# Miniprotein binders against b1l550, part 44

Target 1, 279 residues: b1l550
Amino acid sequence: MRLPEELLERARDIHSEAPSHRIKLDRVGSFGLKVPVEFKGFLLLAEADVWVSLPEGRRGVDLSRQVEAIYELSNPPKDPFSLCREAAISLLEKLNYADSSGVSIRFDAPLQDGESLKYYGVEISSIASDEIINKIRVEILGMTACPCTAELIRAYKSSEIAATHTQRSLGILEVSTKAEHPDPDKLASIIERAMSSPLRTYTKRPDEGGLVIRSLSNARLAEDVVREMIHLFLEEFGHLPEDTHILAAVRSMESVHMHDIYAERSFSLDEIRKEISSH

## First folded at step 22 (miniprotein)

Design lk22
Fold by ESMFold2, fold request of step 24:
Structure lk22 (fold): chain B 279 residues (1-279), chain A 99 residues (1-99)
Amino acid sequence: as target 1 above (279 residues)
Amino acid sequence: DREEYLEYRKLLLEAFKLIREAMKLLREGNPEEALRLLEKAFELAQRAFELAEDDPFTRLALWLMAQIRELQAEAYKKLGDKERAKELKEEARELEEEL
């Protein structure tokens, strides 16, 4: 069953050989590892990806050492920010032929919702080389209300009825920075605050004129949600380094038989501030 | 329920601690004592599984039970009980498939 010891001594170290084609690879690793983490008092099962760069002169990566790098750090469970950073550093130490490493940790983060929990998607990454770049992506569902339908109903009934249709929408914020990762709960809060609220409960209220005005102010295009997300992000995180990169996006989660609406903007803090100040 | 979650958390943290101790015992060549700790760890993880309210907590408890079965299999292999080791690896596989 076991290989004879003398055979193991004779076997070539395939991974340390030069390859037939000397081409550098950017990411070689183990993806989809299950690891425990502790996030804001919650013990959770996360999914992790670990990788290193592979220089043109090396044929393969030592996969066992990659897996070892993160699992050695996962008991006792620790916060995913520390796990991510420490594992990325450990990868470079264990695989000293690489000039960069990366660790990505993803899980559904709990948020208190009255007596219940709701969840949003989080992916935390650290990429290590001669410096460390931290990335965080947050995805959370919200509701959007159609302003076009709200305006049509208002015009038809002369402000006597406030109504529109709503849909579930996925909001996305992704941040890459040399600073520490932004707090994912704050990113989730920004996304939720940028979204609309259901309008149909307002049709039962006696204040028709005020209700219609509030409904129209609450109804937003996907484009407007993205703009609001950016505005709120700059208010909360405008202090981050100027080369911090952000992606803000919204996707409507309509039925599979209908076309989805999608809006997105990516920018650096330096870029967006110049854009805004030029208007 | 926050009180139920705190119990879940206490059970799992103790299970993680027992697992660390068992892994040390396995490295030191003491699989019998490691098995005693792993039996306790599995019971704690099972109790946490029964307390779990949401899918993420159920998944972590189930995953930990599978990891414990893998370590038990390693311990039995070191004791020369290949039949028991095989049974435990199969149970670990079944637990992971429920994830």
Scores: ipSAE 0.771, ipTM 0.930, lowest interface PAE 0.8, mean pLDDT 84
Fold by ESMFold2, look of step 22:
Structure lk22 (fold): chain B 279 residues (1-279), chain A 99 residues (1-99)
Amino acid sequence: as target 1 above (279 residues)
Amino acid sequence: DREEYLEYRKLLLEAFKLIREAMKLLREGNPEEALRLLEKAFELAQRAFELAEDDPFTRLALWLMAQIRELQAEAYKKLGDKERAKELKEEARELEEEL
């Protein structure tokens, strides 16, 4: 039911009032919005969150203005990085009582996989205040092979047999920086190269054999996958500002265990360089 | 499938363009013209939905069909046809539940 519009003339503007309890809020917004984007030639339906800070003296946020800020920019569909940054700036302009705003956009990014597409998870954010902080998280599945079991089998059969258990592993890179967002395809590539081998959407028997041989030839502990991700990240993105923050992680769905193995390292570029240079 | 994706993309981009034009017409108080554009936009989105082979592409086409139904409902409200507007809003909700 739609209420008569004449009620707008006599209703209070609740959002502009002072609240009963004067407590500021860090994030007030609309979460789970559907928004179209164009990523590297693909039109995709993404999910977006938009928010602003709310000062202690304001009771509520103008939610319709928040939603308008991103939807006005989403047709025609544009790349999600531009949409994210521009919407965050627009939020601060439209909601001048806020001292910060944020936009997150998440989607499954297509990646060419032979004759097919495969997908990996991407979430980007732009947080605007007196400066803009750009965040990106990439998650992609790969395959890992256990080097401990491989070494045991090698020692038993003196290099006649190359075997070990293999499993799916989820690699994660998360970057927060004042610079532009790193290219998610490059982050996904770093993760895949740190694994024993990539996963394929569809594997013909000759390709399947090749993936197994590659994984056995490149066996790695979950800990070493994380270390390799960091090494490769520094090679590709060591030029980013020194206060850039990174999380590198892997969750391994171990095929011979009842539980997952997890390894993680968070660091700033300044921090990791000091650590490496001390060895 | 590359040729089918290119057709899918072309159909959706044209639908997005018609939607932008329809939204402008609605703001200018021209709901009858907006409805003409929205009917064409819906047909284009529906054709894109039929071409879609992967879940991400079917989801976008379906979502766009729902958005068009919402805009059509807005246009009919401006024309005073509350029953048609209600029917279109219900159809939009059904389309979004399939996402």
Scores: ipSAE 0.752, ipTM 0.927, lowest interface PAE 0.8, mean pLDDT 87
Fold by OpenDDE base, fold request of step 24:
Structure lk22 (fold): chain B 279 residues (1-279), chain A 99 residues (1-99)
Amino acid sequence: as target 1 above (279 residues)
Amino acid sequence: DREEYLEYRKLLLEAFKLIREAMKLLREGNPEEALRLLEKAFELAQRAFELAEDDPFTRLALWLMAQIRELQAEAYKKLGDKERAKELKEEARELEEEL
C-alpha cells in the first residue's frame, strides 16, 4: 500500500529535525548489504557496510540514500577497490550534512591453486573526509611446524631432519594507506611465504608428503612468521607512504595445547624504518 | 572449468544489463516491457545457476534470481496485480533463504 502522495508531503522529515541531545555521531549506516563485485575477472557476491557521520544538529541519516548510492555503482559489477572509493565519495555528495563517509566490502577471494581455486578472506574499505584513506585486510590459512620440538628430536636422534608437530595458522595483514589499495593476492602470498608451507585444497599422497617435508625443513614459531611477514611486506610494499599503517598478525591453532598462540605487530612504515636503523 | 565460468559470466552480465534496462522502463512507467526483460534475465540467471559448481558462483546466481523476482513483483504491483506480486515476493524470499 503506497501512502497517498499528499500524506507524504504533510509528513515531517524526522531525519532533518533537531535531536533531543545535540551529539555528533561518527558512523551511522547500513551493515550487511549484499552487493555484486568483479574481482580479477570473477563475479562474486560480497557483503558491504556503508556509513556516514551525523552532525549534532540532525536527528537521523537518510539510510535509503546510502543503500541507493552503493547499488547504483554496483550494476554493472565493478572491482571492489573502485566501488569502495566511488561509493564513499558518492555518499558525501548525496548526504551533504556528512563530513565523513565509509564503505567496507567483504568476500572470499579466489586464488588459483593448480587447476582448482582456493579462497582467502578479504575486507576492502575506503574512508572519505578531507582525504581518502584506503584499507585492506587479508586473512589466509597456512601451516606451521614447531622448531622447538624439531630441535629436541634432532638432539635426541642426531638426525638432520626431525619430525615435529604441525598446525594450521591464520595469517593476517591489514594495511591502511592514502595510496591505492595494495594487491590482496600479493598480501596473501606474503603470508603464505612467511609460514612453513601453504595449505592446499586437494593433495594427492605425494603432494601431501612434499608439503609436510617442506614444513619440516622450514619450521617457524608464530613470532618468526610475524617477523617474516613484516620483512617480506617491506620488500614488496616499502614504496608506500611513510604514514601507511600495517598490522601483521598470526593465530596458530596449536595441536599440543588446548589454546591458540597469537602474535602481532602494529606499526607505520616510518616507525619500522627507524627501528631497523637503530640496530 | 574455465569455459564454463566464461559462459556463466556472460549469462550474468547479460542478466545485469537487462535488469538495468528493466529498471529504466519501470521508472518511465512501462512495467509491461520491463516484465519481458526481467523474465529473460531470470532465465539467464537460472542457466548460470545450473552451470555454477562452486558456492560463491551459486550464491551470486541465486541472489540475482531473487533480485529479479523482487523487480517483477514491483512491476506487477504497478499493473495492479497484487496476487502475482505477492507470489513473486515469496519466491524471492525462498531464493534468499538458500544463500
Scores: ipSAE 0.602, ipTM 0.860, lowest interface PAE 0.7, mean pLDDT 89
Fold by OpenDDE base, fold request of step 24:
Structure lk22 (fold): chain B 279 residues (1-279), chain A 99 residues (1-99)
Amino acid sequence: as target 1 above (279 residues)
Amino acid sequence: DREEYLEYRKLLLEAFKLIREAMKLLREGNPEEALRLLEKAFELAQRAFELAEDDPFTRLALWLMAQIRELQAEAYKKLGDKERAKELKEEARELEEEL
């Protein structure tokens, strides 16, 4: 049912009214939109969040204009990095009362795994204000082998390659920068290299055995994984601005415990460089 | 398969193009021509769905099919065919529920 245009003209603009409480809101928007993207040649359906700030003197945000802004930019499908940036900027242009905007795009990124594809989680975002901040979060599963159990077994059996329990571990890298979004495949690679071994979608028994052997040979604590992630990140992305913020984390889904092991470090590039130089 | 994916991609990109053109026509007040393009777009998206092997690709195709049905419903509504518009909206909903 379309309401007559005349009724729309007579209708009070609720969104432009003064609010009952003059309080600025940081984010008001539509969450869980579905948008197509092209990621490294793959057409994918992503989930998107779009938002703007709301000044203290305005009751509500025109949400329809937000949705239009991202959908206008989503056909043809484009890379999610550009989509985030362009949509964030477009939101500010379209919603003149907003002093900030943001777009977040989430999807499972395909990654070549031999003849198959595996997927890792990615969230790409941009926040626009007086400046643009680009954020990327990558989550990928790997395998860790426990060095503590390995040491116990080694002590018990005097074996060169000690058996140990293995677990799936989720590695997380989150980067916020004024530079361009870091390449998520590189971030995923850092995480995988920081673990005892990557996971494979399809393994033949010999290949599976090889992965396990590799894992056992590279037994790592969750703490080791995080430190290695940071180290590898600095090698690959140390050229980013000094104010670039990083979260490196791992969640090990322990096989011998009912609880997970979690380790993280949050830092700026400036802070971590100072820390390393002080030792 | 790489070849299948390339065909899938081609079909969807063509469908997206037709959708853009149809949306323009809808804005210009030409729902009849828009419907013609949307019908073709739906066929392309459906073929893409049939070629899709992996869940992410099937989901995109289904989503696109749903979007096309919504646009078709809008076009029929502009033409005064409320019944067909309702049917198409229901079809769109059903497709979205498969996502």
Scores: ipSAE 0.614, ipTM 0.865, lowest interface PAE 0.7, mean pLDDT 89
Fold by ESMFold2, fold request of step 24:
Parts: sequence; structure tokens; C-alpha cells
Structure lk22 (fold): chain B 279 residues (1-279), chain A 99 residues (1-99)
Amino acid sequence: as target 1 above (279 residues)
Amino acid sequence: DREEYLEYRKLLLEAFKLIREAMKLLREGNPEEALRLLEKAFELAQRAFELAEDDPFTRLALWLMAQIRELQAEAYKKLGDKERAKELKEEARELEEEL
């Protein structure tokens, strides 16, 4: 049922009232907005979430102003890092009762794979208050090979045949920092290099055999993939602020098990350096 | 294919530009000229849709076509043609469902 617009003019401004229960809220916003972006020369359709904090004395958020903040900045399409930061700042300007705002932008990023493209997941966030915190999450598929099974088969009658179960594994790097967002392609590269072999969009039969052989010759436990991701991350991004927070994880989609294997480590840069230097 | 993507990109960027100009015309109370630009923008987005090789490129082109239909509906409302505006909003909805 559609109500007359004249009736709405006579109604209270519910959003500016005090709520019945004076409890502040951390995130109130619009989620799942579709926005265009330009990433490294590619025009893509991304999904965005926008939000602000809501003080205890304000009942509601002006949601139309939130949506406006990001859409006004999305044509012409621009890089998602600038869009994220600028929209977060615009939210605080438009919604002056909030003490913080946030914008998340997620899309599948294209990566050259021979003559074709493969894609990996990216989520870019900026959270603005009296400072800006930048967050980026990258997810990319690769292959892992189990070293325990490989060693058992090798030990049985000293076989020359390299064999073990291999599986697709999803690698995850998430970085939260006061510095600029790390380049997602570099994060994806770190994840792929930590695994046993990359996953290719198109492979010919000889190429498939080569990928499997490389995977078997570089068999790694999921735990050691995470450790290698951390090692490679520190080599490339150890210059980031000391309070930068990282999550490194692998979800292995085991070919012989009913469920996935998962390993993760969260840390700050200063924390992990202390840990490593104590050995 | 590199050359096909460059043409796709060229078509969409021009469509985005025409959309910006049309939105300005709508704000200025000139829906007739806005419709002229939006018709061209839709043609460009449709050509980009036909060139799209990968799902992400198809999705962007389709989404843009839906946005253009919404703007055309707004323009027809301002001209008092509620029947045409309703048709275009329905077309926009159908395009959104394909996403």
C-alpha cells in the first residue's frame, strides 16, 4: 500500500528524536550498494557498504545522505582506494552527529593468467574518525599438496613415484593499517607464492602435469603455508607502521576429507618481530 | 582479447560521461535534452554489453543499462508521461534481476 506524500509532510522527524533506549551504535548504514570502480585500467561493478556511528541521543541515521555520499563520487568511475577514503570523509561531513564512518568496497580483481584473466577477491575499507584506518582483505585460490601422505608413499618400498592428495586452498591476507592500503596484487602474489602451486584458468594436458609435479615437489602443510605467507609479507611490507594488524589464513578444501582444514594467525608487526627475534 | 576490452572500456566511459551530462540537464529542468543523451548512452552501454567476454564486464554493462533506464524514467516523469516512466522502471527492474 502506497501512502499519500502529504501525510508524510505532517509526520514527525523520527530520525532526529532521542531513542527510547539511549544506547550508542557502532555501525548504522546501507549495505550491498552496487558502484562502478576503475581498478588498474579495468572498469568493474563493485559492492559497497557505507556506515556511520550513531550517538546515544540520536534515534536514526539519514540513510539517503549515506547513499548519496558514495554515489556522488562514483561517476566517473575511480580507483576504489580513493573512492573508499573520499566517501568515508564525505559521510562524516554529511552526517555531522557521527564520530566515525566507514566504507567497504569489494570486487573480483582481474589478474593476467597467460592469455586469459583469472580473478581474486578484494575488499577495501576505510574507517574515518579523528584518523583514517585502512583495511584490505585479499582472497585467492591456489593448490596445496600434503607432505605427510607424500612421505608415507615414498617410504613404502622406496617408491620413485611422487604421490599425495592435492587440493584447492583459499589463501587469505587481511591488513589493517594507518598507512595506505597495500597493493592487492602484491598480497595475492604473496599468497600464491606461499602455496604449492598456482591455480590456472586454462591448462593444457602437459601444463596440468607440470602444475601437479610442481605442487608435489613443493608440498606444504596448511600451517606452513600460513607461516610462509607471514614470512613473505614481512619481507615486502615490514615497513608499515608497527601497530599494523595482519591476519594470514588458509582454508584447504581437502580432497580426501569430509570437511575443510583451516589455519590462521593474527598479529601486529611489533608483536611478530618480537616473536621471531627471540629465536 | 585486449583490443575488444579497449573498445568496451571506451564505450562505457563515453556512456558514463553522457550520464553525467544528462543528470545535470535533469537538475536544470531540461528533461528533453537529457533523454537525447540517455538514448545515446544506452546504445553505447548495449554495445559494450555485446562485447563483454567475462562475467564481471557483462555485469557492469548490464547494471549501467539499468541505471540509464531509471534516469529515462525520471525524465519522462518530469515531462508528465507517467505511462512511459512506469515502463522504463519495469525495464530497469528486469535488467537488475539479470545481475
Scores: ipSAE 0.790, ipTM 0.938, lowest interface PAE 0.7, mean pLDDT 86

Design lk22
Fold by OpenDDE base, fold request of step 24:
Structure lk22 (fold): chain B 279 residues (1-279), chain A 99 residues (1-99)
Amino acid sequence: as target 1 above (279 residues)
Amino acid sequence: DREEYLEYRKLLLEAFKLIREAMKLLREGNPEEALRLLEKAFELAQRAFELAEDDPFTRLALWLMAQIRELQAEAYKKLGDKERAKELKEEARELEEEL
């Protein structure tokens, strides 16, 4: 039943009313929207969150205008980086009572793996206020080989290539910067290079054997992987602003234990440079 | 296949274009012409769906088909055909449930 348009004109704007409690809200919006994007030539369906701040004197947000802002910008589909930034800015323009806005876009990013595609998780965000802060989170699965077990086997059998257990490990890089979003494929590459071996979607048995051998030759603790991720990140993205914040993390899905191993480091570029220079 | 993907992409981009034009026509009060464009857009999206082998591409095509059905329902509602609008909304819902 569509209420007659006449009733809409007579209805009080509840959203513009004074709230019962004059409290500012940091984020009010719509979460789990589906939006099309074009990522490196691939048309994909992404999930999006959109929000704005709400001043203490306003009861509610015009949620329909938020949804309109992102959908207007999503046809034709565009790159998610531009979509995030432009939508965040558009939200502030459309909702003039807000002093900040934000957009987050999540999807599985295709990555070429030989003749096939593999996917990694990506979340691209932009927060607009007096400045724009860009955030990107990349998650990709790789393989780690345990150096501890390898050493035990080496000590026991005197083998050059010691057998060890391998496990799937989730690598995570999260970057928050006032600069442009870093390239997620480069971040994914850093994670894969920091691990013992990348995962492949389709491995023939010989290729699988090669991956395992490579993994055994590059046996790494979860701690080693995180440190390597940080090292590789500094080499590739050391040009970012010093106030750029990074989270590097690994979750290893242990094959010999029922629990996962987790390691992380959070840092700014300034902090980590000082730490490294002090040694 | 790269060629199949390029055709898929072409079909969807053309469908997106038709949707933009149809939405403009709906705003201008021309639902009849909007429906004609939306029908063509649906055919393109359906062809794209048939070409899609991978889940991400299938999902986008299905989503677009659902969006087109919703816009068609809106157009029929403006024309006063409530029954057809209801049918199209149900079809849109069914397509969204497959996502």
Scores: ipSAE 0.609, ipTM 0.863, lowest interface PAE 0.7, mean pLDDT 89

